# VHH binders against StAR-related lipid transfer protein 4 (Stard4): the designs that were tried, part 8

Target 1, 199 residues: StAR-related lipid transfer protein 4 (Stard4), of Mus musculus (Mouse) (q99jv5)
Amino acid sequence: ASISTKLQNTLIQYHSIKEDEWRVAKKVKDVTVWRKPSEEFNGYLYKAQGVMDDVVNNVIDHIRPGPWRLDWDRLMTSLDVLEHFEENCCVMRYTTAGQLLNIISPREFVDFSYTVGYEEGLLSCGVSVEWSETRPEFVRGYNHPCGWFCVPLKDSPSQSLLTGYIQTDLRGMIPQSAVDTAMASTLANFYSDLRKGLR

## First folded at step 21 (VHH; from EE2 with T28Q)

Design FF6
Fold by OpenDDE, fold request of step 23:
Parts: structure tokens; C-alpha cells; sequence
Structure FF6 (fold): chain B 199 residues (1-199), chain A 125 residues (1-125)
């Protein structure tokens, strides 16, 4: 309960950051990605935003740990729920494919995940746990507090505004430029893949 | 199934020492933070000590600082609580707990979610 509250409050704080503090990292037709220096690690906090043509509950169900995420997210190669605490709270382990022609080798994450109501929508958030086990085929990554806000559009409740805050320490030996490129692309692709998954 | 079996409790005089052990099974021990809680009759369960999964950081309640020492042996799937200079107010049922270690910036925090069976510690003259 304590960690979930802390996580939620942290994400709400991110969501309250003024627009002028963000710098555009990537802008495509249907999604914009911003970044600012992270306070959690030597890297960036990314903000992504785009409109989804679906209701909040369905959007979040596809994002949160569950049977849907692995179906549409091309970056995710495996997903296992290690522990369920409550309906909206769990610890999951997942792996990601290599990126940038394997300059970024596959990663493994172990994350605490929490989904909660936010305004008229939902917040699905997570943060990695320290995990000592290693597998040679994966580099251990670490997600600092991350999350997805999804709220219905005021004039179109069948559509949702999806806003993400991501600050992932990929760890390993990766040039920062590669990290920046990968993160921006990953977030843009996330929206694209999700849109396809919701069809 | 996850199991935490605490042992080492007993009767001791004030100023005496006890060493509690908690044998863990049913999960990958090295991945989890471990800790100790205690509950005296008529009181709420309270935090006593914690150790991160790697053992790199330890935490103590103010009431036990300088007297208690938590440690772990990942090769034995066991967490220990060395209790020295015991006082009457240390009398309680002690519980071993499993949790997760989180990194927040440059610091680490532990949160617990699972407790095993307790072992009774009684300090009396």
C-alpha cells in the first residue's frame, strides 16, 4: 500500500510538470514525445502523448499487466506475473527485444505494477524492483517511476488521451545518443502498436 | 509455496542475547529483501529491521539500533537477527518478512508484503 501510494503520487507530480519544462524529442503525426532530465538517475524522463480511438478501460487493459500486452507490443518478448497482491497490483517480469541492430541488447525488467483511478480515467504505473538474478541473454534494466495516464476526451468519450511518463535506465554500456534515439522511437512505436492492438 | 520459518526464540534475562533465524523456501531468496517485525501482546506489529536483497543496506527501528544486527546468507536462504542487550520491552513474537527492494534515486527502500510464522521472545528477570 505504501509503495503504490508513493508511486501514484510521483506520477501525478510528473503529470503536473509545466509544458515549458519539456523539450520535444520526437514528433510524429499522431504522437509527441518530450524529454527532460530525470531526477531519479543520470538520464531523461520522457513524456509521450497521443489520442487513442478507444475507451479508457480498454486502453489501460491493453497496457497493464495481463493477457493483452504481449499480443500487440512488439518490443516485449515475454511477460510473466510473478506475484499478485490485489486486483490492480502485481509484480511482473518481462523481456524486451534488442534495439538499434542490437546495439542495445535484449533487456529484462522486474516491475511492481499498480493501476488506479485517476479523475475520470485510469493511471497504470510501475517501478522496477532490485532483482539479483541474471540471465546471460538479457541485461537487467531498471524502470524508475513510470506510468500511463488515460482519460476520456471531454467531447468524445469513445476516445481517450493517453499520456505516458517513462524513465528507463537501460544500464549496460550504451552510448547516451543511442539511448535517446531508442527511447524516443520506442515510445512512438508504442502508440502505433497499441493502436493496432486495439483494432 | 512460499515459506518463512522463524526460529531461535526463547526466554532470556535482561541484558542477554538471542539469535533468530528465518529459513526461507519456495522462492528465489536472493531476489527479495528480508526483514523482521515484532508484535507484543496488545500492541500493533512493528518494524524491527530490514536488509536489502543484496545485503548492501540494512535498516533498524530506533528502539533496536545498536543492539540488533540483521544479516543474511543467500547460500543458505536464511536471514538472521542477532539481538544483544535485550530488554523487557523487546518481549514479543518476532516475524520474518519478505519484501522488495526499490531504488529511489541514490537510495534504496524496502517494502514488505509477506510474513511467516512467529517465534516468541521473552525477556524477563
Amino acid sequence: as target 1 above (199 residues)
Amino acid sequence: AVQLQASGGGFVQPGGSLRLSCAASGFQFRNYAMGWFRQAPGKEREFVSAITNSGGSTYYADSVKGRFTISRDNSKNTVYLQMNSLRAEDTATYYCARGFTFQWGSTYEVYFHYWGQGTQVTVSS
Scores: ipSAE 0.903, ipTM 0.942, lowest interface PAE 0.4, mean pLDDT 96
Fold by ESMFold2, fold request of step 23:
Structure FF6 (fold): chain B 199 residues (1-199), chain A 125 residues (1-125)
Amino acid sequence: as target 1 above (199 residues)
Amino acid sequence: AVQLQASGGGFVQPGGSLRLSCAASGFQFRNYAMGWFRQAPGKEREFVSAITNSGGSTYYADSVKGRFTISRDNSKNTVYLQMNSLRAEDTATYYCARGFTFQWGSTYEVYFHYWGQGTQVTVSS
């Protein structure tokens, strides 16, 4: 049994959750964000969806660990690949900026990342690794199974549909309302920043 | 380069004990889960034991539970397997392994990606 297969199957399971189980958390012109209680931790599983004006491979290449992520993702402040196993698998360490005037201080994550085919598109997914080394300038967070599905839009060959599932335990002592606000806003901003990065 | 060097194997009578050691180098040992696997001739490699990066959780195959104890010393970059009440069916090449610990729900799971050189354990009378 591999972590890659377990992770992939978990994300496909999330992608099968019926629409009526979700509650809208934020809606902007180009992105809808929903949430439901997580089964992995005391928090929420977030779903986000929006159309991207690019083909699947380029969209996912800008999301997965790689050379472009820091160019467009203004929340992400550093990205290091700690272990490389295959062309589509790695362990990465990344950091995020403070949010809500530093009510949420900068975080650090160490994640296993796996990218694989899904229908006529791709799935790029991850889950945090328990990593003993920490740095005092960051709070160590934990990503429960998460990922991005990207498939082509029917009859629109230059566009794709990007759907994300995010379950982040930010750790530390943060008011729950601040967590909820930050998570929904972060997902909406992710799409806006990615669209700018794809231009 | 990553190296896992297992030692402490040998010949033992049934009911005896051995302590295996695995010295790790080339990586930050404290960040990784560690474990032991074994392989008898003509058999598939089988899981024996695992210990999380922190040492907070340990896992054992049913066939060794109560007889084997895994431990780690992060200051020496070493993982150990204390093997008591040895049986003929414990005869195998023993490999130490490196992996990652994941939190999956409320439990921890260990997944391995690197296996070191083996040490032979022979239990015979």
Scores: ipSAE 0.795, ipTM 0.890, lowest interface PAE 0.6, mean pLDDT 92
Fold by ESMFold2, last read:
Structure FF6 (fold): chain B 199 residues (1-199), chain A 125 residues (1-125)
Amino acid sequence: as target 1 above (199 residues)
Amino acid sequence: AVQLQASGGGFVQPGGSLRLSCAASGFQFRNYAMGWFRQAPGKEREFVSAITNSGGSTYYADSVKGRFTISRDNSKNTVYLQMNSLRAEDTATYYCARGFTFQWGSTYEVYFHYWGQGTQVTVSS
């Protein structure tokens, strides 16, 4: 059994979770964020959804590991590809800026990334790798299975519907209320920053 | 430039012992899970054993549990398989493998993506 197949199937399972299992965590303009308890760790699985004014391939190209990510994502401070298997598979290491006046200090993640077709669009998903090498300036976090579904809008082929599933263990000693605030805000900011970057 | 060089195969009588070694180069060994697979003539390749990047967890196929021990030495970039109480059914080409450790819920899992050259183990009277 491949990690790619298990990861893909896990994200498809999340995408099938019924609406009544989710609780609204934040609504900002044309973006809604929901959450439910995670099955992977003591924390939450977040869902976000919003419309993007671009086609699927360009939206996903700005999300998956690649040349555009650091141009628009205000939270991400570095991105290195550590292993490249195929065009659609890699292991990447990325870092994030401090949040909430550094109540959440800079983090580092090492993630397996996999992009594959989904209906008329794409799924770009990932999960962290246990990676022994650490750096003292960062707290090593862990992304449990996560990903972005992007499909064309029905009857509006120049637009896409972008749905994300995120469950991040930030690790370290952070008040839970700060974690919850950061996760919801990060998802809302993701959509607004991506929209600006797609121009 | 990734290389996994397996050695230590050979002939051994039933009930005997053998130690396989796999020297790794071309990558940062301590970041990766390691493991062993085997393939007998006319059969598909099967999992034997795995060890996480940290060495904190080890895994064994039921057919070898209690007889085989996997270990690693990060200072030598080497993974080992100590094979005791060998049986005819252990006859196979043994391959060392490199993988990643992932956390899924409360457990750790290892998934492999690279296999080295095989070394033959023959258990016969």
Scores: ipSAE 0.792, ipTM 0.888, lowest interface PAE 0.7, mean pLDDT 92
Fold by OpenDDE, last read:
Structure FF6 (fold): chain B 199 residues (1-199), chain A 125 residues (1-125)
Amino acid sequence: as target 1 above (199 residues)
Amino acid sequence: AVQLQASGGGFVQPGGSLRLSCAASGFQFRNYAMGWFRQAPGKEREFVSAITNSGGSTYYADSVKGRFTISRDNSKNTVYLQMNSLRAEDTATYYCARGFTFQWGSTYEVYFHYWGQGTQVTVSS
């Protein structure tokens, strides 16, 4: 099996996790974030969900590697596509700003990215690759299988349901409580920023 | 441009040994997993061996385990395949490949996306 297939199937499994297995980590007006222990690393798998006031294609275009992500995502400070592949695949390198007053220093990620159809919508998913090169100003992070499901609302096709599954190993010497706070906040802010970007 | 130049192929008798080399250029070698594939006439290309970007893990097809050894020298941008106890069924064109190393839980997996030119290995009496 290809990495794309494995990644897709993994995310579909996450998307099938029963509601009672999740615990609310953060709830704001327009987005809810849940978490459960990850099976991939000593941390948590986060689930985020919210309604977007835009069609699936436009939402995913803003999320997937491309010209728009860097414009609206305040956490992301750089984005480079290192390799393009067929079937909506690429490897990208991106950096994130420090968080929690730099308790979490800036991170760099190198991710395989794959976007594919899912039901009436799209799945944009990714997983980090092992990358030996380091830069002193960034700590190497690792995204275990993660992704975003986006499907149109049945009663309102101009709106979409966006559901994310994120399990990021930030690495470094960070208290778990700080990681949890940062992750929940990051995911909530992701929706807020995206909504602004879609205007 | 990405280049993978394989060498070291040739004719050898059963039980003999060969050492293949693949010189890489056009990319940051240390960031990529490397591997070897082979294809015999009328057969599909098959996986032979892989090594992670750091060299910390190696993988082998069952048919070559115990006989073949993959290694790499990141300072030379080269990956090697030491082939011992060669058999007639090892006859094939061998291809060097570039890929990515992924962590899945506590293990590492390698997936390939680019292959270089092949070098012919013929094992015959």
Scores: ipSAE 0.901, ipTM 0.941, lowest interface PAE 0.4, mean pLDDT 96
Fold by OpenDDE, last read:
Structure FF6 (fold): chain B 199 residues (1-199), chain A 125 residues (1-125)
Amino acid sequence: as target 1 above (199 residues)
Amino acid sequence: AVQLQASGGGFVQPGGSLRLSCAASGFQFRNYAMGWFRQAPGKEREFVSAITNSGGSTYYADSVKGRFTISRDNSKNTVYLQMNSLRAEDTATYYCARGFTFQWGSTYEVYFHYWGQGTQVTVSS
């Protein structure tokens, strides 16, 4: 309960960051990605935003740990829920494919996940746990507090505004430029893949 | 199934020492933070000590700092609590706990979600 509250509050703070603190990292037709220096690690906090042509519950159901995420997210190669807790909390383990022609080798994450109501929508948030187990085929990554806000559009309740805050330490020996490129692309692709998954 | 078996409790005089052990099974021990809690009759369960999954960081309640030492042996799936200079107010049932280690910035925090059976510690003259 305490960690979920802390996580929720942290994300709410991110969501309250003023526009002028963000710098555009990537702008495509349907998604904008911003970034600012992270306070959690020597890297960036990314903000992504786009409109989804679906209701909040369905959007979040596709994002949350569960049977849907692996179906549409091409970056994710495996997903296992390690532990279930009460009140929409769990610990999950997932892996990601290599990126940038394998300059970024596959990663593994173990995340605490929490989904809660936010305004007229939902917040699905997470943060990695320290995990000692290593597998040679994966580099351990770490997600600092991250999450997805999804709220209905005021004038179109059948559509949702999806806003993500992501700050991932990929770890390993990766040039920062590669990390930045990968993160921006990953977030853009996330929306693209999700839109396809919601069809 | 997750199991935490605490042992090492007993009767001791003030100023004495005890060493508690908690044998863990049913999960990958090295991935979890471990800790100790205690509960005296009529009181709420309180935090005593914690150790991160790697053992790199330890935490103590103010009331036990300098007297208690938490440690772990991941090869034995065991967490220990060395209790020195015991006081009457240390009398309680001690519980072993499992949790997760989180990194927040440059610091680590531990949150517990599972407790095993307790072992009684009684400090009395």
Scores: ipSAE 0.902, ipTM 0.942, lowest interface PAE 0.4, mean pLDDT 96

Design FF6
Fold by ESMFold2, look of step 22:
Structure FF6 (fold): chain B 199 residues (1-199), chain A 125 residues (1-125)
Amino acid sequence: as target 1 above (199 residues)
Amino acid sequence: AVQLQASGGGFVQPGGSLRLSCAASGFQFRNYAMGWFRQAPGKEREFVSAITNSGGSTYYADSVKGRFTISRDNSKNTVYLQMNSLRAEDTATYYCARGFTFQWGSTYEVYFHYWGQGTQVTVSS
């Protein structure tokens, strides 16, 4: 069994979690963020959903590791591809800006990334790698299985439905309420920033 | 270029010992999990042992538990396999492998993506 298959199957399982298991965490315009307790760590699994005014391939191309990510994602401050295994998977190292007036200091992640077909669209998913090298200016975080499902809207083929599942262990000593606020806000801002980047 | 150079194979009597070494180059060794696989003629390659990037966890196939010990020296970019109490069924080509360590819930798992050239181990009278 491959890490790609295990990761893909895990995200498909999350995408099948019934609606009554989720609790609304935030709504901003047409984006809803839900959460439920994570089974992977002491924190939450977040779900976000919203419509994008673009086709699946372009939406996912702006999310997966690639040349456009730093242009639109204001939270991401650097991105390096450390290993390329196939066209659709890699290991990347990226950093994030401080949040909540630096209550959450800058973080660093090293993630395995995998993109694959899902129904009429795509799934771009990831999970962190245990990576021994650290840098002192960053706290090493860990992304538990995460991903973005993007499928065409049936009644509007120029648009896509984008659904994300995120469960990030930010590590360090952060008040849990600050973590929860940052996660919900980050997911809502992700949609608004991505929409601007697709223009 | 990534290179894994396995060495230390040879002929040994049943009950004997060998120590395999795998010198790694072309990548930052400390960041990767390492392991050993083996393949006997006419059989598929099988997992033998793994060690996480930090060296904090080790894993063994049931057939080798208690007899084989994996270790690593990150300062020398080398992974080792100490093979004790060798049996005829241990005869195989042994391959050093590189992988990643992942956390899944409370468990750490290693997944491999690169195999070096093998070294032959033959256990016979």
Scores: ipSAE 0.787, ipTM 0.881, lowest interface PAE 0.6, mean pLDDT 92
Fold by ESMFold2, last read:
Structure FF6 (fold): chain B 199 residues (1-199), chain A 125 residues (1-125)
Amino acid sequence: as target 1 above (199 residues)
Amino acid sequence: AVQLQASGGGFVQPGGSLRLSCAASGFQFRNYAMGWFRQAPGKEREFVSAITNSGGSTYYADSVKGRFTISRDNSKNTVYLQMNSLRAEDTATYYCARGFTFQWGSTYEVYFHYWGQGTQVTVSS
């Protein structure tokens, strides 16, 4: 059994969770964020959904590890590819800025990333690797299985529906209300920043 | 370039012991999980043992539990397989492997992506 297959199947399972299991965490204009308790850790699985004014391939190319991510994603402060296996999978190390005046200090993640076809679109998914090397200026976080589904919008072929599933353990000692605020806001900002980056 | 060089194989009587070593180079050893696989003639390669990047968890195939012990020494960039109470069915080429450790729920899992060259273990009278 490959990690890619297990990760893909896990994300497809999340994408099948019924609407009544989700609770709204944040709603801004064209982006809704929901959450439910995670089965992977003591925290939440977040779902986000919104329409993007671009085709699937370009939307996913801006999300997956690549040259454009640091141009638009204001939370992400660095990105290094540590291992490249195939065109569609790698291990990357990235860092995030402090949030809430460093109540949440800068984080570092080391993630396995895998991109694959899904229906008429793409799924770009990931999960963190246990990586022994740390740097003292960052708190090592852990992404449990996560990913982005992007499919063409049925009634508007130049647009895509982007649905994300995010399960981040930020680690450290952070009030739960600050974690919840940061996660919901990060997902809403992700959509607005990505939209600007696609222009 | 990543290299995994397994050694320590040989001929041994049933009930005997061998210690395999695998020297690693070309990567930051402490960040990776390590493991051992084996392949007997005419059979598929099978999992033998794994150890997480931290060394905090070890895993064994049912056929070797209680007889084999995996360990690692990060100062020497080396993973070991201590094989005790050897049986004829342990005869195989043994390969060391490199992988990643992932947390899935409350457990850790190891997934491999690179196999080194093998060392022959023959258990015979």
Scores: ipSAE 0.795, ipTM 0.889, lowest interface PAE 0.6, mean pLDDT 92
Fold by OpenDDE, fold request of step 23:
Structure FF6 (fold): chain B 199 residues (1-199), chain A 125 residues (1-125)
Amino acid sequence: as target 1 above (199 residues)
Amino acid sequence: AVQLQASGGGFVQPGGSLRLSCAASGFQFRNYAMGWFRQAPGKEREFVSAITNSGGSTYYADSVKGRFTISRDNSKNTVYLQMNSLRAEDTATYYCARGFTFQWGSTYEVYFHYWGQGTQVTVSS
């Protein structure tokens, strides 16, 4: 319960960061990605935002740990829920495909996940746990506090505003430029893939 | 199924020592933080000590600092609590706990979610 609260509060703080602190990293037709230096690690905190043509609950159901994520998210190659807890909490293990022509080899993450109400919408957030076990085919990554805010549009309840805060330490020996490119692209693709999945 | 079996409790005089053990099974021990809690009659359960999954960091309640030492042996799936210079106020049921280690910036934090059965420690002259 305490970790959930801390995680939620952390994300709320990110969501309160002033606009002028963000720098545009990638802008495509239907999504904008910003970044700023992270306070959690030697890297960037990314902000992504886009409108989804679906209601909050359905959007979050596709994002949160569950049976639907693997169907639409091309980056995710496996997903296992290791433990369930009370109040929409779980620990999950998932893997990601290689990126940038395998300059970034596949990663594995073990994350605590928490979904909670936020205003008239939902917050699905997570943070990695320290995990000693490794598999040779995957590099252990670490997600610092991250999450997705999803709120209904004021003038169109059938649509929702999806805002993400992501700060992933991919670890390994990767040029920072490659990391930056990969993260921005990943977030943009996330929205694209999700939109396809919601059809 | 997750199991935590604590042992090593007993009766000791003030100034004495005890070593508690907690044998873990039903999960990959090396991936989890471990800890000890205690509960005295009429009091709430309180944190005593914690050790991260890697063993790289340990934590202690102020009341036991310098007297208690937590350690773990991943090859034996066991966490230990060495209790020295025991005091009457250390009398309690001690519980072994499993949790997760999180990195927050440059620090590590442990959060517990599962407790085993307790072992009684009684310090009395």
Scores: ipSAE 0.902, ipTM 0.942, lowest interface PAE 0.4, mean pLDDT 96
Fold by ESMFold2, last read:
Structure FF6 (fold): chain B 199 residues (1-199), chain A 125 residues (1-125)
Amino acid sequence: as target 1 above (199 residues)
Amino acid sequence: AVQLQASGGGFVQPGGSLRLSCAASGFQFRNYAMGWFRQAPGKEREFVSAITNSGGSTYYADSVKGRFTISRDNSKNTVYLQMNSLRAEDTATYYCARGFTFQWGSTYEVYFHYWGQGTQVTVSS
């Protein structure tokens, strides 16, 4: 059993969850964020959706590990690719800025990343690796299975529909309400920042 | 360059014991899961045992449970396989492997991506 196949299948399962199982967490302009309890940890699985004014390949190229990510993603403060594998997969280590007036201190993640075709578009998905080496400047977080589906918009070939599934265990001792606020805001800001980066 | 050098193979009688070692270099050993696979003549390579990056969990194929023990020493960049009560069916080339540990819910899983050079184990009268 390959990790890539298991990860891909898990994200497809999330993408099939019926709309009435989700509860709206935030709406900002044309971006909606929903949530439901996670089955992976004591927290939430977040879903976000919005339209991007670009084609699938360029949108996903700016999301998956690569040279553009640090240019636009203001939350991400560093990115190192630790291992490359065949078929658009890698292991990367990245760090994030403090959030909510530093109630959430900077985090570090080590993630397996895999990009694959999905319908007429792409799926870029990931999950954290248990990585023994840590750095004292950061709290080590854990991304449970997560990813971004991007498909062309039916009647607008220059636009794409971008849907994300995120379930991050930030670890440490953080009030749950602060976690929930940070996650919803982070997803809304992700869309805003990505739109600026695609210009 | 990543190197996994398995050693400790040889000829042994049924019921006997062997200890395999795998010396690792070219990567930060403590970050990775490790394991053992084997391939008998005319058969496909099969899983034998795995140990997580922390050493907190170990896994065994049903055919070797109770007879084989995997361990690791992060200070020596080495993983071991203690093989007891050996049988003719254990005759194979044994390969050391490197992988990653992932958490899925409350369980840990290991997935391998690199296999080293093998060492021959022959169990015969």
Scores: ipSAE 0.792, ipTM 0.887, lowest interface PAE 0.7, mean pLDDT 92
Fold by ESMFold2, fold request of step 23:
Structure FF6 (fold): chain B 199 residues (1-199), chain A 125 residues (1-125)
Amino acid sequence: as target 1 above (199 residues)
Amino acid sequence: AVQLQASGGGFVQPGGSLRLSCAASGFQFRNYAMGWFRQAPGKEREFVSAITNSGGSTYYADSVKGRFTISRDNSKNTVYLQMNSLRAEDTATYYCARGFTFQWGSTYEVYFHYWGQGTQVTVSS
């Protein structure tokens, strides 16, 4: 049917992958990052999970495209909404800072973003758009289907369980070990920085 | 404002040819996929053809494969539909559409979000 439906269904499939198919990539404090080979490109699908001390709507409002994202996300250096379709759909262009002493130079992404209900919470998901316009100061990356599931924590409804699925093709000429390190570290830092932004 | 103006429709006999044009304005044409849809009276709008933002891939409904050709000219902000070997069942209002190209694994897919003004194509003897 629609790109929104295909994207949503893909993320729900990832969320159903059995635990024994995942391998631990990193543990930082109370956040675990797993990975498995991607079916979309020559790279990995990463999974991350942790508890947030806030309700689902506020957690997702800080993740989805909006006014709060640049306040807390230290990796993201700019964000522009290029097309706005509905309150829950847009295309955005964003940039990221260099990583690993600039082994990974700044990147630019153009992503379709879609937020929808999932169980008692929300799913905010995305996928990159092929966008012909580029800027020379950035390497154009590509996000394969990705997203964040956020549901109330069953024993404490004022808290949320946040689970992410990320598969980013950074492009360019980067050693694989640097890619793996950057992806796992980015996900761990995402949780730490988001927690600070929610306080 | 985004505008898509389709033209080149008309009356044609079975077996004939028509070339539709769609002039685009109000956006940076080269970033978007383009396509054609059609709607006959009493029927739902149906996909006809698509072309990616780069022009690298083209797609066709089974009913038009081998008879219709989509193309684009970024210097003129225009997408075309060459229709050959026309049949009575091709009679419809034809609409130009704008969309996005996505990479899904090793393939590209096009999804549409804007439809312009239509042009009537009537195929009758």
Scores: ipSAE 0.797, ipTM 0.888, lowest interface PAE 0.6, mean pLDDT 92

